# VHH binders against Flagellar brake protein YcgR (ycgR), part 24

Target 1, 263 residues: Flagellar brake protein YcgR (ycgR), of Thauera aminoaromatica (c4kar8)
Amino acid sequence: MAELSTPSPASPAPLDGGRGDELEKFTLRGARQILQLLQDLITHRGLITAHTGGGHSFMTAVLKVDEERGRVVLDPSPDPQANRRALAAPRLTCVTQLDGIRIQFPLVGLGEGQDKGRPALFAPLPAEMLRLQRREFYRLQVPLAHELSCLLKAEDLARKPVEVSARVIDIGAGGVAVVVPTGAAEFVIGGTLPACRLALPDGEPIELDLEVRNLNRQTQRNGTEQLRVGLRFAALPRAADTRIQRYIFKTERALNAKARGGL
Below, E stands for the ipSAE of ESMFold2; O stands for the ipSAE of OpenDDE; V2 stands for 0.75 times the mean of E and O plus 0.25 times the DockQ between their complexes.

## First folded at step 1 (VHH)

Design pa6 (from pa1 with K98T D99E Y100P D102Y E103D W104F G105D Y107G F108L; framework vhh_7pa5_2)
Fold by OpenDDE, second read of step 2:
Structure pa6 (fold): chain B 263 residues (1-263), chain A 121 residues (1-121)
Amino acid sequence: as target 1 above (263 residues)
Amino acid sequence: QVQLVESGGGMVQPGGSLRLSCAASGFTFSSYAMSWVRRAPGKGPEWVSTISGSGGSTSYADSVKGRFTISRDNAKNTLYLQMNSLKPEDTALYYCATEPYYDFDSGLDYWGQGTQVTVSS
């Protein structure tokens, strides 16, 4: 009586090859960017959860960035056992949040020492840092009455620089979708549009770099073709992010109030 | 521990409707944007829809826009996806997900076991 080994339910196939590409847009690898982000963590006194593996973690903070030596200085745990685990770990996984953005980065090669006579942990600068914006997928449909626009610096079919005023149809923390007349400019997915200007109702236009992420040709009811361009904010200053978030929040509240019959 | 449990899937004819639910636990549900993602056989994961923590903002993939509606009940810690005018192309395993989470060992993770939606004549 051969016991038919019930095949173990096949572990859901790892979401294959597209995972890396999806994270790439959130991954910082530039030395300057990494340094800046670490400095921001210092400035904001960001608490970091450092995972040592095996379900163990301790709280730390970046105390200093030593650019000359290419290392980061961390606050050691008050628990000696945690520090021992950290030093024994092949890798620390550091997790923190800054301005609602989840930040993750690995540290490898942890050592202990002293910084200005105080115990400290040292590690080489991370090779990469992941910034996951929680609201990146939020797309507020912009009310037509708001008439948001984005001045795009693009190239025409002849690769001549052109400026295109595009209507913003939706906006989120991670980017905007705009509509442009067909043939107004040539857009390439993955291409960067530098020094564009996003006009919000609350003040001066925001200068920002945009990355083309999606292109969709749409035929309007009147038979006119328009190009919908999905754009990612490539380098959004903090102040700009705050303004965008404020606009989204305010508009969302207004729309909800209207939907509830309050307006 | 974050737990997401999808339900409401099934087999429907083209033009039919389904309502998916996702029960969430182990985190402050209202503080997180939630998404639906689907995976069709032989295809990569496809984003379907996202809703903000408050439920005030929603976004949809072009493929489902006008047909699908994402909503949430924060008091019940439940995410919903109303799917109308279903097409064979909507056949997929549907996952409820929090914001993308990256684990350095496993990569990008989506939460939930998924619920199967099959649209066939």
Scores: ipSAE 0.025, ipTM 0.317, lowest interface PAE 5.1, mean pLDDT 82
Fold by ESMFold2-Fast, scan of step 1:
Structure pa6 (fold): chain B 263 residues (1-263), chain A 121 residues (1-121)
Amino acid sequence: as target 1 above (263 residues)
Amino acid sequence: QVQLVESGGGMVQPGGSLRLSCAASGFTFSSYAMSWVRRAPGKGPEWVSTISGSGGSTSYADSVKGRFTISRDNAKNTLYLQMNSLKPEDTALYYCATEPYYDFDSGLDYWGQGTQVTVSS
């Protein structure tokens, strides 16, 4: 037996200017480490965004790990189209977080069937999992109670200006991810949205320029589709950066305190 | 509108060479890592190679290391795979893919239609 296995179909890519082996120290390849991390996702009820390619994803969760058959069991989407895309995809890229630590892993060979009489998706155990324990990769999942929003200055199909209020679902040092009502605006990857306004719970909205980095149509657990937009801070004044960091640290501290006292 | 279009596949004898190309549009090509992935009929996908956005870093599957070379031309928005010393086992549909790393700086997960490579005598 060997600790090193044949490379999987999906691999964590090097960032621009980086090397593939720079991410190796964050990559789990041991069978016991992978099983333990998947079990941690089950225990903490971790929600997973499964990317099926073509800008599509759906929300899922690991329901169980079948060690005897060497596979994971996933919660299928209530949208049959999302499940069809997943089954047709060469791979799923699964993204989640535990305690602010980003976790990413590939699933290949997805199948469908039933688990204890209920519809389920299943796939072989991933050969590797990426666990990014670096400050620059930290993303705070924004609590729904905070009602964090960003007013986007965007364009419609005719290139006419429109304003869209978008819910902020995660935030980090380099940007935010938002959800946008379907059809509210058109976004171009690499395009700039000037003079957007990020509303934090305390104080005046922060005016900032945002670059569109990614677009993904996500099927929610209730079967509806939403557009998720990843936005990078094009330039951030020191005062705005300080205020965003303060919000992140204060919220993380409150969530950590709650986790230690309950649930 | 993100689009990836592969070309350069075909039929070749064992020991031969092919050069695959992938024309990319609809995104800032130089800001994203790119990969080649292949799938033989009835098999799961196999990762072949990845190149960083700048081209400064590359990685390869053990099965192709020393035989295949990944490269890119950011001025032309084109990704390449030079395949030398081809074996029957390299027979597959080859896909150009954006690197599936989801954060504020990257996060595209697009696959092209693929280009067929058949190695036989």
Scores: ipSAE 0.089, ipTM 0.518, lowest interface PAE 5.6, mean pLDDT 82

Design pa7 (framework vhh_7pa5_2)
Fold by ESMFold2-Fast, scan of step 1:
Structure pa7 (fold): chain B 263 residues (1-263), chain A 123 residues (1-123)
Amino acid sequence: as target 1 above (263 residues)
Amino acid sequence: QVQLVESGGGMVQPGGSLRLSCAASGFTFSSYAMSWVRRAPGKGPEWVSTISGSGGSTSYADSVKGRFTISRDNAKNTLYLQMNSLKPEDTALYYCARVEYSDYFTGDYMDVWGQGTQVTVSS
């Protein structure tokens, strides 16, 4: 028996500003629980955003779980550059949602090959999966039919003011994620966008300050690239908070009513 | 061949100062936010500080605010941590880490780590 005497230390993840211990309560490490959650993502056709570093991500899905080999099989991107970035990355951070519950997990040691004669990406089963069940971590995936938008007050490359209408793709108690037209504005992580306007179906747009938290050039399943911007509410007046929560609640109820018909 | 190599650790008395450096290679340094994370013997990892790719924004753990300063030199592919007013509880192995993904709910997720540099604060 030639056991590896000096294993590399496991990378700690996720880490945030002292919240690592708080997230432990939501971390799944049991092999059976991990397998079940991955199978649930397959059954519900869960779309996964795989972050490859450097502000890049691509849209993928778990195609199957290979229990015998201890691997997951992922749908590759139609963009060869996205796949090249993924294979070069030491780690992918995968983010998805299942029934309003945010799920995140790392994949380490990504490789490529074939499944059923078609190109596929392979990775060992994750050692942990984060399942955020608390209300404050909930993010509503905004139905496309709602045409929810946020008018961003940003700057161009010459620092001149520009207004950009961005489509809101998800919304929660702490912020929104938006899709920005390519080349429309310059964004800096940690920068503040003052006096932006969030358009909800009922009433006047909500004026609020947004902090840029995340920038991702996401490759869609059709091979096109989008700039996705994660925006944190820098300060949220009580009236605005109430309206946002009301929209989230009403939309959740409507989506749950539809889901009930499908079961 | 992505690498992060820390240096500048050592032994110092309470109230002293140290400056840690992290030399990055094998990737476009300015495209990534960077973090410092520490691990004391017998404890889990503790996030210390993050700096954006441009250096325009920084964040700190409450335990180090006002004492530590994170900075970077993108022309030299180097990350720094200036540590002032050091306390015995700052004794730890300090890691430089590359931020793969940041989120407003869950914070920073790291994909590349250095080997660490030891900081010991004692008299």
Scores: ipSAE 0.075, ipTM 0.577, lowest interface PAE 6.3, mean pLDDT 82
Fold by OpenDDE, second read of step 2:
Structure pa7 (fold): chain B 263 residues (1-263), chain A 123 residues (1-123)
Amino acid sequence: as target 1 above (263 residues)
Amino acid sequence: QVQLVESGGGMVQPGGSLRLSCAASGFTFSSYAMSWVRRAPGKGPEWVSTISGSGGSTSYADSVKGRFTISRDNAKNTLYLQMNSLKPEDTALYYCARVEYSDYFTGDYMDVWGQGTQVTVSS
């Protein structure tokens, strides 16, 4: 009688692919803390963006915490397709804000059912929640005339490597926001894009690693959908940091001069 | 029209205090987080502080922590920065800005800026 070693439940993938050490101080793992934070989200009616992968997301909320069953109840999307995507996803990345603090947590094992006769989504309680309290940088809107771009090394829906040239819309010491055509590549929050190239006006492109931090679909005035991707500088050489800071400084100075009627 | 107008800047001695104000118009003030950013001569812009729309959450740069206090009066559509124990290194043009989006790793996305108010700390 061969004792079928029940495969040890795969440790949930870390919330953030970033350097684990920096995020530990902001990561809640205590059961009581997690429950309290989820309850706070309920109390404050916190809207949650649930990312399902592939640049897709839907708005949801925590409706209930079932401590006895160890599960969270979520509001399903009014879009059946979004719900199907959610259920098919191996992991949801939930992003919200409470009192100005960004909260991020993973949900795995999503199922559908009924709560009090209403359709609902169910998931086991998250093993960890990231509560981010600190702000260090601001982002400068990049003038359209500067035509900053970033070459992103990403994967398409088939997981084939693709290079995407993205327009930079804002820049700061900590990262950039870019816009890409919808469907150009698949982005995952917490995922790393290695060996990307940021083009600044003052010289050769800067090679750097980028971490995906935010995904927002936007509809342009012309009806075209674009994906806004917030990217953190995951590894930035000192020389590159200096160049970026210089660019920001120079650009801000020029913008302010123009605003004052000097140009 | 969306507008931010800073006031309250001036010259003070080291150890002195100033209170900056930022009057907001043209948008629902309470729906947005607000920030202060400063620019010292010859230096790059420096984030100073941010406050949530409700005022329930505040954050500060390490350089000003314990000395500066950000606050807001949503009924008056006004943002404040109380600056105590001022130092020469606090000399800068101070801007208020509306925050469109906040991210811990990437910072605050600011879409509306004032014209700034000058703060000079000198003996």
Scores: ipSAE 0.046, ipTM 0.470, lowest interface PAE 2.7, mean pLDDT 85

Design pa8 (framework vhh_7pa5_2)
Fold by ESMFold2-Fast, scan of step 1:
Structure pa8 (fold): chain B 263 residues (1-263), chain A 123 residues (1-123)
Amino acid sequence: as target 1 above (263 residues)
Amino acid sequence: QVQLVESGGGMVQPGGSLRLSCAASGFTFSSYAMSWVRRAPGKGPEWVSTISGSGGSTSYADSVKGRFTISRDNAKNTLYLQMNSLKPEDTALYYCAKGTYEVTFDDYYFDYWGQGTQVTVSS
């Protein structure tokens, strides 16, 4: 029963599907650039979320770059099950941030062994690394106790207007992620939801135009399906931007204060 | 069960001081190097300082050298960070991190980290 999560803002999910052309200009493929970026992660002790697929991930770090053997050395998880999942995965997707820049890269061909007599994970150097300078990827995981909600102005399967009260699970400078029951409304990537209302704990709901950026289906233990919807702020008024940033900062500080005395 | 609980953060004016504490349990504290790592809003994590298990060796990021002091009390299983001459650039969530090995700075690794404690330096 170790710590299951870091109290940092929500760990960024991997970017995939439908973004290949848009992200190409941010992709590093030069061997020297890749080596330098990995060395920067070592120098700054960058915490990396390694996604093994199936919704599983673990926290790691680059310990060393072995240029002679063309591989990286990674910090293994203290959870043996996480290490087994990583070793069994065909591909590991690593996500981190450095000075506000999102960094994402694949690792293929993971092995385990020892580095200076200590357990370590090894992988060939990645052939590519994504280096994306975008504030829209900064996220705060919303505490369940805040009961944060967003009233979505959407359409049903027959394209009739519906209003859906969705629970906000994360929030950032560029948008929110919400959870809705599957079938509550139809969402199309790139579609606009006008005049939605974001309820923060303090003050009146904020009226926002939201753009659908991503969709992810998940099945709950009771067999109920839920849909996670990633929504971008299409046009954010200055006052709304200020209130959202203040909420993020205040919430980080409050979560931190709760951890201070333990339980 | 490894647990790390940070405390001591808060709001302070530029030039002020704060002392952060980290209470550790669930492992042999004196056998592991301990570190402080920080994350400013919208930025990636930055390593701040490391101390060996015995307390005999310390290392610091260039941005904090001469201003911050890392220390530990192995009898109390507690890690400290004394922060002096604080700057607005020091505003961040500060994490206590457990090392995997009792080694020098270049080989430190993080198995576990705490919930973090917020430090805000503002005029």
Scores: ipSAE 0.000, ipTM 0.104, lowest interface PAE 17.8, mean pLDDT 76

Design pa9 (from pa1 with K98R D99E Y100L Y101G D102Y E103S W104E G105W S106L Y107P; framework vhh_7pa5_2; at its last look DockQ between E and O 0.12; V2 from the best seeds 0.00; counts 0 for: pae E 14.6 > 2, framework grips, placed apart)
Fold by OpenDDE, look of step 3:
Structure pa9 (fold): chain B 263 residues (1-263), chain A 121 residues (1-121)
Amino acid sequence: as target 1 above (263 residues)
Amino acid sequence: QVQLVESGGGMVQPGGSLRLSCAASGFTFSSYAMSWVRRAPGKGPEWVSTISGSGGSTSYADSVKGRFTISRDNAKNTLYLQMNSLKPEDTALYYCARELGYSEWLPFDYWGQGTQVTVSS
């Protein structure tokens, strides 16, 4: 009778579908740093969304950091059912924001008790905390299947206007990285490309101004040279920002679902 | 920089009324749905009410429905919460929060420091 080892529910993939390697740059593992960040969340009265899995979440806040006992104290949900789910969950994924910085950290070993005579949740200190300092720093690697493109309005070496269709390879709240054929246009770092068009899967292209931030020549395995262009959104309308963010989150969710074997 | 500053909190007797205000700056106020969230001692944060960017749509928690009214003045970049028939259970720190509108992981991206409401006899 082969004990069907029920596959341990795959730890929720980091919310930010970025390659694990990129997230490492933003991951705090130092005890002192973690303590400080948790204290900052207390000081700033951070609202935390704790995810219990299965699409369920509740709002909480850090009440206290107990360094002596190596634990964090959280507010319980006003919903008893949410608390039950939290206690039953093998892992909580906590997400919050502080001063425009997204913070994410796991909690494991959740228990209930009382703090100063009030109901509270207790967990060991997180082993790691993800701190995304700039929304612009998070970049989603665009799946090849999505075929995102950006029509760049640039100039050639003769300063003649040219339109270049570029493949988007990564996208974030602050900009996109694209690849173009070498020699397709002349790009100048700090230069602005006005009235470009970013094509997203969910509708009409977004018109936006782009600023060239970096240029990297890449040689493909086949020997073909490509230019990677890092572009910042220079003037992004709010509606466009919302669409971009929606795309990013939707894509991340899909990637995570796939990674969990759900698709 | 996005800033949200709550005001109007205080101490009132049961059955009393308060009007909270939230001054918003650093973003296009009318483009975002805004919410009130409250945090009572011993209870985690609780959603209270939401209003759409245009102000055309509102929603309320069951606990405050019929007593609280959320509104906004987009010309003044100000969010309001009229609280009537206040109960001791309404005692909490009230936060103004900006809704992201696109994330299931984080419903709010900015909130203020809160204003204290105390309902006590």
Scores: ipSAE 0.841, ipTM 0.943, lowest interface PAE 0.6, mean pLDDT 87
Fold by ESMFold2-Fast, scan of step 1:
Structure pa9 (fold): chain B 263 residues (1-263), chain A 121 residues (1-121)
Amino acid sequence: as target 1 above (263 residues)
Amino acid sequence: QVQLVESGGGMVQPGGSLRLSCAASGFTFSSYAMSWVRRAPGKGPEWVSTISGSGGSTSYADSVKGRFTISRDNAKNTLYLQMNSLKPEDTALYYCARELGYSEWLPFDYWGQGTQVTVSS
């Protein structure tokens, strides 16, 4: 699997396929499958968010698949700066949706020109595409009022044990994203944090082993730096899985009811 | 689960009017800026209009300014687009889109299936 662009705090966070293990079964690598999926995006007039890195993105669409020349034709942004950033980027990460399925693919070697007398962006056909059911990768944005926290057992800069209480900002079937102050602990992608404690509103904290999957540094409006850490559930007991799913379901339902003028 | 469902499209004669609606669910509607985006046959997406979460500010593409009005009803979780003085070039699939929630960015994280608007004599 080719490495995807690193998401910034200011842009949508694309799924990281770097290790490939868990996403391989959702990855299309057959040329015919890739061509068919791109054609489906054209037929359904799918909108694409293209990430150029550094927190920048623009909206595009697949206009045509040129099978003979082995390339896709994309609609350029009306913003000339967005097009310049895209052309300068080593890789574009494209995110779209088709019938509730999240689709994500990289484009490398972007160029510009004209197609049938109209400005266009061109890129070689992607070697792989991710096709993910929304439910499989759904992440609940945790309401600030819930004050959800996870006590992380990590190491400081001197590699001594430290406990950090981190705010949970999103949660899904496969993991959580948390925010910690910059310098509170040292995190290594692929490292395991054993016996962390996830505090849900109902009941005792859940003891979990977490694997560090991604790291993003953020500067808040007040100038305070914080670190966003993506964490995967490494060994999830059945009872813990049930409680997490119950929390996600209840919170989704409550947010939906609130939006409709419920409670 | 976030859902956006557009409705109100159809066929209309040049100079006619249509009102599009977008029913939103699965998130706190008033916390997000919302947009209408359209895609004409054989063309890429064109941003049409945006409204802030509170409804206090709106913006429009030059091609629709003065003819289209975006509005929202946060109590009903519904986004609207009133389209007046419709032209053949307004023919497109119209999408309701939710903004990422970042103040510096217009990219969208969710959009609906779209509703078809056809303007022809």
Scores: ipSAE 0.000, ipTM 0.301, lowest interface PAE 11.2, mean pLDDT 78
Fold by ESMFold2, look of step 3:
Structure pa9 (fold): chain B 263 residues (1-263), chain A 121 residues (1-121)
Amino acid sequence: as target 1 above (263 residues)
Amino acid sequence: QVQLVESGGGMVQPGGSLRLSCAASGFTFSSYAMSWVRRAPGKGPEWVSTISGSGGSTSYADSVKGRFTISRDNAKNTLYLQMNSLKPEDTALYYCARELGYSEWLPFDYWGQGTQVTVSS
């Protein structure tokens, strides 16, 4: 029988997330988005685990994207048996990580050939790619002493522009939750609030676009109503993302040190 | 937060030696198997070596067996790769990788940024 070689000590597994509907929001289906993500993997030398089924996998990389022919070019395994399994598989499930972001995509119709005289594997561009950012699941409860606020550029009930200074109650890699007085503005789930300003303690406010994701009405003990608004960061610049992550990290360390000091 | 930081790379003559280090933080280091993976220019990733969480079991790719030795110091949260009898084909960017030791289906969940090893005269 042919030799069975594995490029790693343990075979990697596709992430199913446990809930297919929830993964849809992390699924890229636009051709331009898919091409850009594949190019990012090439540029950053992304290491990919390719699953061929039956508990078998091999390490690979995207060598290039042939946009004219609509194909990706993959590095073949040095193990010929792994290549044979890949070519026989109805689907190759590719799993990788890029800067803490899990990336998963299927390739179908895998073939072998040559690229500039070197052996290579070819497949049509994937129809979808999963991009799961792990840090989006963490939400830091903002200490009251920090007095974080976000200036929202919204509309009132009469559709007139209004600026609302909202207190930030939690913050994560992907967004914030804020509270505003009921009636201060009208918010529509899915609506975009452009050019809002998030005030962090250690610098100038960050200008960013926000998308309304959820609304929750609250009545306080004094009878006053407030609205809790869940806001997602739109296309966040890298510098802004870095400042937000540094705030979260610094605050987590401070809270962790306080908790340990109390033990 | 999980961090893996490689160091110890550099330029060396054929036949020389280098010792790579990987400083680990943000997790219980001794609970995870750790690996070295390398990527030569123009080639895909190549698994080099793996060591168990305790350090009691090691494995090596055929291309490096007898020349490279993986080790770890669990008290210092540090992974090592001793590379002897270096050849020009060992020239690569070397990554430290944390193995997800409870799932045979997802071998690595974190990589370092890599340290460059160049073997030339």
Scores: ipSAE 0.000, ipTM 0.193, lowest interface PAE 14.6, mean pLDDT 77
ESMFold2 (binder alone), look of step 3: mean pLDDT 84; pTM 0.836

